# VH-VL binders against Rhythmically expressed gene 2 protein (Reg-2), part 15

Target 1, 260 residues: Rhythmically expressed gene 2 protein (Reg-2), of Drosophila melanogaster (Fruit fly) (q94915)
Amino acid sequence: MRSLSRFRLITFDVTNTLLQFRTTPGKQYGEIGALFGARCDNNELAKNFKANWYKMNRDYPNFGRDTNPQMEWQQWWRKLIAGTFAESGAAIPDEKLHNFSNHLIELYKTSICWQPCNGSVELLQQLRKELKPEKCKLGVIANFDPRLPTLLQNTKLDQYLDFAINSYEVQAEKPDPQIFQKAMEKSGLKNLKPEECLHIGDGPTTDYLAAKELGWHSALVHEKSYAYLVKKYGEDIDRDHVFPSLYDFHKKISDGAVVW
Below, E stands for the ipSAE of ESMFold2; O stands for the ipSAE of OpenDDE; V2 stands for 0.75 times the mean of E and O plus 0.25 times the DockQ between their complexes.

## First folded at step 4 (VH-VL; framework fv_bexmarilimab)

Design s56 (from b10s with light chain L55R; at its last look DockQ between E and O 0.79; V2 from the best seeds 0.82)
Fold by OpenDDE, look of step 5:
Structure s56 (fold): chain C 260 residues (1-260), chain A 123 residues (1-123), chain B 108 residues (1-108)
Amino acid sequence: as target 1 above (260 residues)
Amino acid sequence: QVTLKESGPTLVKPTQTLTLTCSFSGFSLDTSGVGIGWIRQPPGKALEWLAHIYWDDDKRYSPSLKSRLTISKDTSKNQVVLTMTNMDPVDTATYYCARVQTYDSSGYFLDYWGQGTLVTVSS
Amino acid sequence: EIVLTQSPGTLSLSPGERATLSCTASQSVSSRYLHWYQQKPGKAPKLLIYYASSRQSGVPSRFSGSGSGTDYTLTISSLQPEDFATYYCQQYGSSPFTFGQGTKLEIK
């Protein structure tokens, strides 16, 4: 992996980059809902979860951190959960909502809801093997709530990472350059230059383009074709830096097929 | 292909109500993260945001014009309607509808615009 | 409301030259909410840059956006004849979602 030797900081997104849901939130919510007597169609839950995700991010950005007045991140999720079920015809009674939502909130801190993405663990293992921590730091930059450290511990990804930054705590959400700057600071590396940094994520705008704008190197992990991505997000996406998975990224890097 | 087109009267008398319709194709207002916005531009002047409506029927209005504006959507017809009451000559402008879009659940922007329709308010 | 002030009001340049357009916000605006539009006479505005620095599909590479906080910049590295138009910045973070007054880029 000679092509990565030039980097002093390599960071990853979490959701759909290092970790993915074992089941869709809709299905997971449905299973848990059933336990609490809230029965509804899983497809409806999935649909409404997506809708409420957009609503919540629109109205209460960064899990409520960027809201005035500020909303607690637990309340943020509670509202999302409540809306998802209510719109699915299974409104959760107020007297049960706290317990129900807390159960889900806690559940999503565990490996029950999460699994590594294809190639994520292997890549991290190889990177730690080949790259000395004093020369290259591995970190996480994620639009995430304060549960991120616990999640990384519970999924045993923390052993490969030197630091993890979540948007809630730093009060900046990708693609805001501030969160990337915080990562550089958190690395503890002296005289770190943007061109010595590589960010890998699944968000075309929040990860890939955001990093590139700052002068970072960037890799996009995405299932869609390059043609699709360029058409939708613009021509600043480099074909050679789009990968279907971290597994593929790892293979290409190992083969010396990636030029930065 | 995304397209938007404004339709409605091009001449309105003072105190009357303007009703404009935005007809669009190439996307649906059932898609989460999508909306329709209205922007106007008086001749030779800058752009002014008026209102927009999201996929979930959430409506946003310019505070200064809120009392005069009503926005609604008909998803089945791919149409959004804007009404503006008590029209005045000062409201003479080209009125645009545009798609409100977001990527990766981040900020919203106007990525596709209609050609605009000139509305003149005159006695 | 957030007031966006663009400068200069008019910019006269020749083809091939570099154009730098400024947009200053009355209060801090996140990059995720700052966008640039191009408008030619008698035509609807066209999105050029979204999220302060992301180039919209179909927009030439000579267009670039940068900035943070209260100060944002649109740059055209080498002006082409078709680039002479009015450019608007916009914030979509706080209601009302305001536009700048525009910078008219005219041929010298």
Scores: ipSAE 0.928, ipTM 0.956, lowest interface PAE 0.5, mean pLDDT 96
Fold by ESMFold2, look of step 5:
Structure s56 (fold): chain C 260 residues (1-260), chain A 123 residues (1-123), chain B 108 residues (1-108)
Amino acid sequence: as target 1 above (260 residues)
Amino acid sequence: QVTLKESGPTLVKPTQTLTLTCSFSGFSLDTSGVGIGWIRQPPGKALEWLAHIYWDDDKRYSPSLKSRLTISKDTSKNQVVLTMTNMDPVDTATYYCARVQTYDSSGYFLDYWGQGTLVTVSS
Amino acid sequence: EIVLTQSPGTLSLSPGERATLSCTASQSVSSRYLHWYQQKPGKAPKLLIYYASSRQSGVPSRFSGSGSGTDYTLTISSLQPEDFATYYCQQYGSSPFTFGQGTKLEIK
C-alpha cells in the first residue's frame, strides 16, 4: 500500500461505494408492501420511488434537516414512502402509515437490505492491517440520515473505521465543503493538510470533484467509462483515478499502479 | 447535443398577452431532475428569473410576476410554453429559456441556454 | 428574497492579468445553489461554475470558483481576450431565484 502512505486520512462514501442494496427499492418495497396488504407493481414502485427521491431532495433537502421548520428524518422517509405507494396505486391509510414506514426504516438499517459492494470488505481489511490508526485514520462521509452508525455496525464495517459522518447530524451534505471539513475535525489529526486526505466515492460531483476542489486527493468508483464521465461532468476528472469498483481500485493500489 | 430555441412574437402591444415557446432537443423532460426555466434581460440590464417547470410538472414563478405568468409543458413535443399577461413597455427584454439540471437531486443550475428572443412592447 | 451583490461593477484589466470577482449574498446560500455565468455582448449567458466551485465541461482551467455562506469569488488566473465579458452569480436555492447585477470585465 505504498501509494497510500502519504495519506493521514482516507474517507469513503457508503451507498454504492462500501455498501449497496441487496435488491432495488422497488422490489423491496413491493415485498414489504405485500406483507402489509399494500400490493403494488414493483416497476411502478421503482419508478415512483425515484420520482419521490428527487421530489423530497428538491423540496426537503438533507432528509428535512435543511427546511424551515426542520423536518425529522423519519417524517421525511414516511412522506417519501407514502407518496411512492399512493402514486403506484395503493395508498397506505394514514392510521397505518406510521407503523408501515417504521418497519421499512428499521429494515433499511440492517444487512437484510444492504450488502458490501464488490471488494469493499477486502480493501478495508487490508487498509486496517497495513495503515494502523496511528498512521492513518479511516472514516465515512455520507449523505445519510442518523441510521448510519447502526448500519455500519449491522453490516460489520464499523470495526475497520475510526469514525462516520452523516449529513443529517452535521447539517452539511456533499458536495458542500463543510462536510469534508467536519470530517477533518472529527479525525482529531493535528495540522492535517488537504493533500494528506483521500476521499473515495461513487459520486462524480458529490464525492470526487467536491473533495478535489478542497485540495484533497480523490478516487472515483463508477461503472461508466472515463469518456462518459468527462463529457458529462467536465475535464477535472483524472483518468488515472477512476475505477470500475473498489475491487479494481484495490488491485491497482496493490500493483503500485496509482500515483497521486 | 442539447439545444434550446425560443419562439414567439417579437413585437407586442401594451396590455396584450405574450406567448413564448421553448423548443428543445437532446434531452427529455421525462427525466427526473430536469426542467426548463425562463429568464429575461431588459436591454443593458441584469438577468431576471421568471419561472421554471420541472419534469414532475412542479412549477415555480417569480413572486412579483406570479399573477401574470403561466408555464406549461408538452413532453411529447419537447416544448415548454410561457405566457405573460398584461404586457407593458417595461417588459421589453430578451427572453431566454434554459435547461434546469441537477447532479445531486437537490442543487439545480441552468446548464444550457437558448439564443434568446427580443420582445419589444410598444404601441 | 436573497440579494446578490457583485463587486466591482466594472473591472478594467489587461490580458494576462488575474481577475477576482466577488458575489456577496444578503443571507447564507449553500454552495450547491450558487452558480456563475458568463455573458458576452449580444449572446446568451453560458454556465461557467456550478455548485460554487465545479467547472462546467469545456470551461478552461483558468476559471475557478470558491466561497461559502455569504461570500463567493470567481477568479480568472490569466485573462485571455475572449474572457472580457459580463459575469453573473446566481442563487437557485430560495425563491425568487436571483442573479447578481453583474460584473463587467473590460479591456483596460
Scores: ipSAE 0.734, ipTM 0.876, lowest interface PAE 1.3, mean pLDDT 92
Fold by ESMFold2-Fast, scan of step 4:
Structure s56 (fold): chain C 260 residues (1-260), chain A 123 residues (1-123), chain B 108 residues (1-108)
Amino acid sequence: as target 1 above (260 residues)
Amino acid sequence: QVTLKESGPTLVKPTQTLTLTCSFSGFSLDTSGVGIGWIRQPPGKALEWLAHIYWDDDKRYSPSLKSRLTISKDTSKNQVVLTMTNMDPVDTATYYCARVQTYDSSGYFLDYWGQGTLVTVSS
Amino acid sequence: EIVLTQSPGTLSLSPGERATLSCTASQSVSSRYLHWYQQKPGKAPKLLIYYASSRQSGVPSRFSGSGSGTDYTLTISSLQPEDFATYYCQQYGSSPFTFGQGTKLEIK
């Protein structure tokens, strides 16, 4: 933990960093859809969820916030859910589709659909114990819709965090520097320098490289090897700042083995 | 290894239709987030985007040329075809196809380009 | 449509010097949609920088990109002979997906 004492602000991504889905969206959507009479193959739902995720982010970026005209984030998710089931062969009346889409939207802000990533709770507990709020602020910077505070509360992570910002409300998605600048502002810290900030996340471009471009320090938490990551994303990824999980990151910082 | 190659006629007469094929290897248009774009460059001038086709068969066209352009894909053959009608000498240019790619599902860029094919429009 | 204006049109420098190339958008564009390409005479363009600041794999560290909103910059910290080429910025945020007119780097 001594290696983190230089930082006055430490921020985290959420999806695949602090929290992960308990089961794949295809399985979860399939189970809930079946309760509403929509029977689909879970593999088809998984395939079409991924396809619609890419389609929606291409056509309606930032959960509809950065499109013209702006789309409400609930409408964005209803559109994604509707496309996922329609392309998977489900014939669902519009009213029923609307109602169960809203049910899925509600479920995905609870611990029923989410679980902590390996080592995330233990890391946050240790950071809060060792780093007093007057010395270091802990926050979240996530490409997320406005359900984020409720999700953090329902998973009991909000107790370790001083703030959380989501891309929808800020009107900027990582890797856009504006969201990181908003986090510095939200911290309430005076004379905060970029080199006093650390961002930890799983996205090579959206978390790691984006933070480094602003002069922040960054740690990449990713399941792929360093060799894979550098070949795909380029040589600006520092070998010493890539970790397979937050469990591994926590071990390394506890051993004093991380140099910034 | 990713490769793209343009093929088609190098000489076209005014009023004729140009058909260009992009043949590629090392990836599939079945992959979410992947596409093929066509870009042209008249001799000594800037790059001009013409059309894109994405994995989901979504098609985008330059508004000024939309009435003249058709883009289609054959995923099984790893080919994308661009058709441009009513060719004019001002359409003389090197025509490129390029892979459309994203690393974050929202931001798209052209990461690999074909060598280009010069199409001259002359009587 | 979003018009990208590159400045200067031609930049004459010597090897070892720093090059600063500007790209100005007619309206705000997220950095996620701003990319830079290098084109050598008679060759296809090559992706240099994606998402305004991320270097494509294999691109030397002397190349860097920065900027947000309407103002973007490509910097080459110490020019090598092979860097003398034409550079294009591109926005991919809204159709039509436009390129700038290019900045030609030439030997002084």
Scores: ipSAE 0.850, ipTM 0.917, lowest interface PAE 0.8, mean pLDDT 93
ESMFold2 (binder alone), look of step 5: mean pLDDT 93; pTM 0.946
ESMFold2, look of step 6: ipSAE 0.730; ipTM 0.882
ESMFold2 (binder alone), look of step 6: mean pLDDT 92; pTM 0.942
OpenDDE, look of step 6: ipSAE 0.924; ipTM 0.954

Design s63 (from b10s with light chain F97Y)
Fold by ESMFold2-Fast, scan of step 4:
Structure s63 (fold): chain C 260 residues (1-260), chain A 123 residues (1-123), chain B 108 residues (1-108)
Amino acid sequence: as target 1 above (260 residues)
Amino acid sequence: QVTLKESGPTLVKPTQTLTLTCSFSGFSLDTSGVGIGWIRQPPGKALEWLAHIYWDDDKRYSPSLKSRLTISKDTSKNQVVLTMTNMDPVDTATYYCARVQTYDSSGYFLDYWGQGTLVTVSS
Amino acid sequence: EIVLTQSPGTLSLSPGERATLSCTASQSVSSRYLHWYQQKPGKAPKLLIYYASSLQSGVPSRFSGSGSGTDYTLTISSLQPEDFATYYCQQYGSSPYTFGQGTKLEIK
């Protein structure tokens, strides 16, 4: 872990970085919907889940926290769930919506819906073994609702982490620099410099570029090619800091092959 | 390759209605997170946002001009139409259409613009 | 409505010099909603920087953006002849999605 010895703070995104869905939301929503009498095509649910995800983030950013007036995050998910099923041809009756959406909300904070990403557990184990808290803090910075601590506990990742911050509670979403500044404060480290910080995530703009703008070092974990990423997001993405998975990142740092 | 082009009358008389069409290629308005916006610029002045339409048919208008503006899309034709009623000489401007895009589902920006069409309002 | 004030209104510099352009919002705006555009005379605006600091594909690395809250900055590290243009900031956080009045960068 020689190439990581310069860092006093290493932070991770969660969704599609440390944890991923076991199955698509379309399939999972479809299975639970069927139990409540709302039957529809899983492909239509997947399509409309994505459409409602974009709609909700446009109209009610940060799970409703950054709207005026503010929206509770559970109501945000209830609106997304309702829209997803209605647009897929199986509108959920109002009298059932509260219980149905609560079931999905509860399910999505458990290991039934989530699994570790390739290499994530092994990387965290090695980092905690090599980098004790007094020398390097390990944290999470996620655009997430307040279920984050419970999700990390239920997936048994919390044991490797010194802290986790979610965008809803801090009232700032990546790429906003405020959430990264909150992470530096939360670390409790004195005289922490941006160049002593590394952020690892799957979002080209929300993780990789946002952290670099603050003077942090950054690693992008993404399945797309470097050529695709540069064409879409711009030339500031460094080929040497893009990895297909945390497994590949872990292998490269173990080989001493990563230069910051 | 993404392209957008404005079309419509270049000369409008006071009190008439202006209808402009934005024709585009290289993307579809049925893609989540995509839209078309209209922006105008009077000669020698700053850019002014007029209206947006998103993939889900959500429409947004400049509050000061809302009563005069209508925006609509025809996804199958790759066209967005802006209508502005009761034209006045002060509405003389270059009118642009631009693609509304996001990379994080929350932050939207105008990544590609049409060449613009100068609309002169005079008797 | 959120008013964006750009300063200076006109900046006269020579090629090779560093340009610093400011955009101040009347109320706090998340950096994810602040963008910069370049407009050359007689041409359509071109996106330079999105989310306050991310370079649009094809934009030279001499351009950079920074800022948060109410204060944002566009910097051009070493001016090239083609950079003399008018620059606009825009907030896309709340309707109306306002532009600043523009900063005209002109040859000294």
Scores: ipSAE 0.829, ipTM 0.911, lowest interface PAE 0.9, mean pLDDT 93

## First folded at step 5 (VH-VL; from s54 with light chain L55R; framework fv_bexmarilimab)

Design c1 (at its last look DockQ between E and O 0.87; V2 from the best seeds 0.83)
Fold by OpenDDE, look of step 5:
Structure c1 (fold): chain C 260 residues (1-260), chain A 123 residues (1-123), chain B 108 residues (1-108)
Amino acid sequence: as target 1 above (260 residues)
Amino acid sequence: QVTLKESGPTLVKPTQTLTLTCSFSGFSLDTSGVGIGWIRQPPGKALEWLAHIYWDDDKRYSPSLKSRLTISKDTSKNQVVLTMTNMDPVDTATYYCARVQTYDSSGYFLDYWGQGTLVTVSS
Amino acid sequence: EIVLTQSPGTLSLSPGERATLSCTASQSVSSRYLHWYQQKPGKAPKLLIYYASNRQSGVPSRFSGSGSGTDYTLTISSLQPEDFATYYCQQYGSSPFTFGQGTKLEIK
């Protein structure tokens, strides 16, 4: 992986980059809902979860951190959960909502809801073997709530990472430059330059283009074709830096096929 | 292919109500993260945002014009309707509808526009 | 409301020259909420840059956006004849979602 030797900081997104849901939130919510007597169609839950995700991010960005007045991140999720079930015809009674939502909130801190993405663990392992911590730091930059450290511990990804930054705590979410700057600071590396940084994520705008705008190197992990991505997000996406998975990224890097 | 088209009267008398319809294709208002916005532009002047409606029927209005504006959607017809009451000659402008879009659940922008329709308010 | 002030009002340049357009916000605006549009006479506006620096699909590479906080810039590295138009910045972060007054780029 000689092509990565130039980097002093390598950061990753979490959701759909290092970790993914074992089951869709809709299905997971459905299973838990059933335990609490809230039965509804899993497809409806999935649909409404997505809708409420957009709604909540629209109205209460960064898990409520960026709202005025500020919303607590637990309340943010509670509202999302409540809306998801209500719109699915299985409204959770108010007297049960707190306990029900807390159960889900806690559940998603565990490995029960999460699994590594294809190639994520292997890549991290290899990077730690080849890159000395004093020369290259590995970190996480994620639009995430304060549960991120616990999740990384529970999934045993923390052993490979030097730091993890979540948007809620830094009070800035991707693509805002501030969160990337915070990562550079958190690395503890002196005289770190943007061109010595590599960010890897699944968000075309929040990860790839955001990092690129700051002068970072960037890799996009995405299931869609390059043609699709360029058509939708613009021609600033480099074909050579789009990968279907971290497994593929790792393979290409190992083969010396990636030019930065 | 995404397309939008404004339709409605091109001439309105003062104090009357303007009703404009935005007909669109190539996407659906059932898609989360999508909306329709209305923007107007008086002749030779700058753009002014009026209102927009999201997929979830959430409506946003210009505060200065809120009392005069009503926006609604008919998802099944791929149409959004804007009504503006008590029209005045000062409201003479080209009215545009545009798609409101977001990527990665971040900010919203107007990525596709209709051709616009000139509405003249005159006695 | 957030007022966006664009400068200059009119910019006269020749083809091949570099154009720099400024958009200043009355208060801080996140880059995710700042966008640039191009409008030619008698035509609808066209999205050029979204999220302050991302080129919309189909927009030539000579267009670029930059900035943060209250100061944003649209740059055209080498003007082409078709680039002479009016350019608007917009913020979509706080209601009302305001536009700048526009910069008219005209042929010298």
Scores: ipSAE 0.919, ipTM 0.953, lowest interface PAE 0.5, mean pLDDT 96
Fold by ESMFold2, look of step 5:
Structure c1 (fold): chain C 260 residues (1-260), chain A 123 residues (1-123), chain B 108 residues (1-108)
Amino acid sequence: as target 1 above (260 residues)
Amino acid sequence: QVTLKESGPTLVKPTQTLTLTCSFSGFSLDTSGVGIGWIRQPPGKALEWLAHIYWDDDKRYSPSLKSRLTISKDTSKNQVVLTMTNMDPVDTATYYCARVQTYDSSGYFLDYWGQGTLVTVSS
Amino acid sequence: EIVLTQSPGTLSLSPGERATLSCTASQSVSSRYLHWYQQKPGKAPKLLIYYASNRQSGVPSRFSGSGSGTDYTLTISSLQPEDFATYYCQQYGSSPFTFGQGTKLEIK
C-alpha cells in the first residue's frame, strides 16, 4: 500500500462506504410495522421514508441538533417514523408511537439492519495490519446520530478504527469544514497537514468536494459513472480518484495504481 | 436536459390578479428534494425571491408579499402556477421560475432558470 | 431577514485582469446556503457556484468561490470578454431567501 504512505490520517464515511443497510428502510419498516399491526406497502414506505428524510433534514438539520430549540435525536427519528407511516396509509396511534419507534431505533444500531459494504472489512483489516496507529490514524467522519459508536461495535468495525466522529455530538456536519477539523484534533497527531489527510466516502459534495476544499486528498466510492458525476456535480471531481466500491479502491492501491 | 419556461400575460392593469405558469421538462416534481421557485427582477434592479414549492407541497412565500401570493403545482402536467393579487405599477418586473435543488437534503439552490417573462403593470 | 451587501456596486476591468467580488451577510450564513449567479443583459441568471465554493458543471475553472460566516468572495482569475455581466450572491438558508444587490462587472 505504497500509494497511501504519505497519509497520517485516513477517514471514512459510514453509510454506503463502510456499512450499508441489509434491506431497504421500506422493507425493514414494513416488517416491523406488520409485527405491530401497522401494515403498509413496502414501496410506499420506501418512498415516504425518503420524502420524510428530506423533510426532516430541511426543517430540522443534523438530527435536530442544529435547530432552535434543539430537538433530541430520538424525537427527530420518532417524527420521521410517524410521518412515514401516516403518509403510507397507516398512522401509528400516539400512545404506541414511543414504543414502536424505539424498536426501530434500537434495531438500527445492530448488524440486523446493517452489513459491510463490498470490500470494507478487507480494506480495514489490511490497513490496520500495515499502517499501525503510531504511523497512521484511521477514523470515521459521519453525518450520524449518537448511535454511531454502538453501531461500529455491533458490526465489529470498531476494532480497526482509532476514533469516530458523529455530526450530532460535535454539532457540525459535512460539508462544514468544522467536522473535518474536529477529526484532525481527535487524531491527536502533531503538526498534521491537510495534504497528509485522506477522506473516503460516497457523497460527491458532502465527502469528496468538502475534503478537497480543505486541502485534503479524497476518494469517491460511487455506483454512478464518472461522466454522470461530473455532469451533475461539476468538473472538480478527479477521474483517477473515483471508484465503484472499496473493493476496487483496495485493489488499485494494492497494485500501486493510485497517485495523489 | 432541464428546461423551464414562464407563460402568462405581459400586460396587467393595476388591482388585477396576475397568474403565471412555469412549464418544465427534463425532471419531475415527484423527486424528493426538488422544487420550483419564483424570482422577479424590476427593470434595472436586483433579483427578488417571491416563493417556492417543494415536491412534498411545502410552500414558502416572501413575508412581505405573502398575503398576495399563492403557489401550486400540477405534477402530472409538469407545471407550477403563481398567482399574485392586487398588482401595482411597482410590481412591473421580469418574472422567472427556477428549479430548486439540493445535494445534501439541507442546502438548496437554483440550478436552472427559465428565460423570464416581462410583466408590465399599467393602466 | 439576512441582508446580503455586495461590493463594489460596479467593477470596471480589462480582459485578462483578476476580478474579486465581495458578498457580506448581516449575520452568519452556513456555506451550504450561499450561492453565486451570473446574469448577462437581457438573459436569465445562471448558477455559477453552489455551497460557496463548488463550481456548477460547465462553469470555467477561472471562477472560484470562497468564504464562510459573513464574508464571501467570488474570484475570476483572468477575465474573458464573456465574463462581463452582473453577479449576484444568494442565501437560501433563512426565509426570506435573499439576493445581494449585485455587482456589475464592466469592461474598462
Scores: ipSAE 0.715, ipTM 0.865, lowest interface PAE 1.4, mean pLDDT 91
ESMFold2 (binder alone), look of step 5: mean pLDDT 93; pTM 0.945

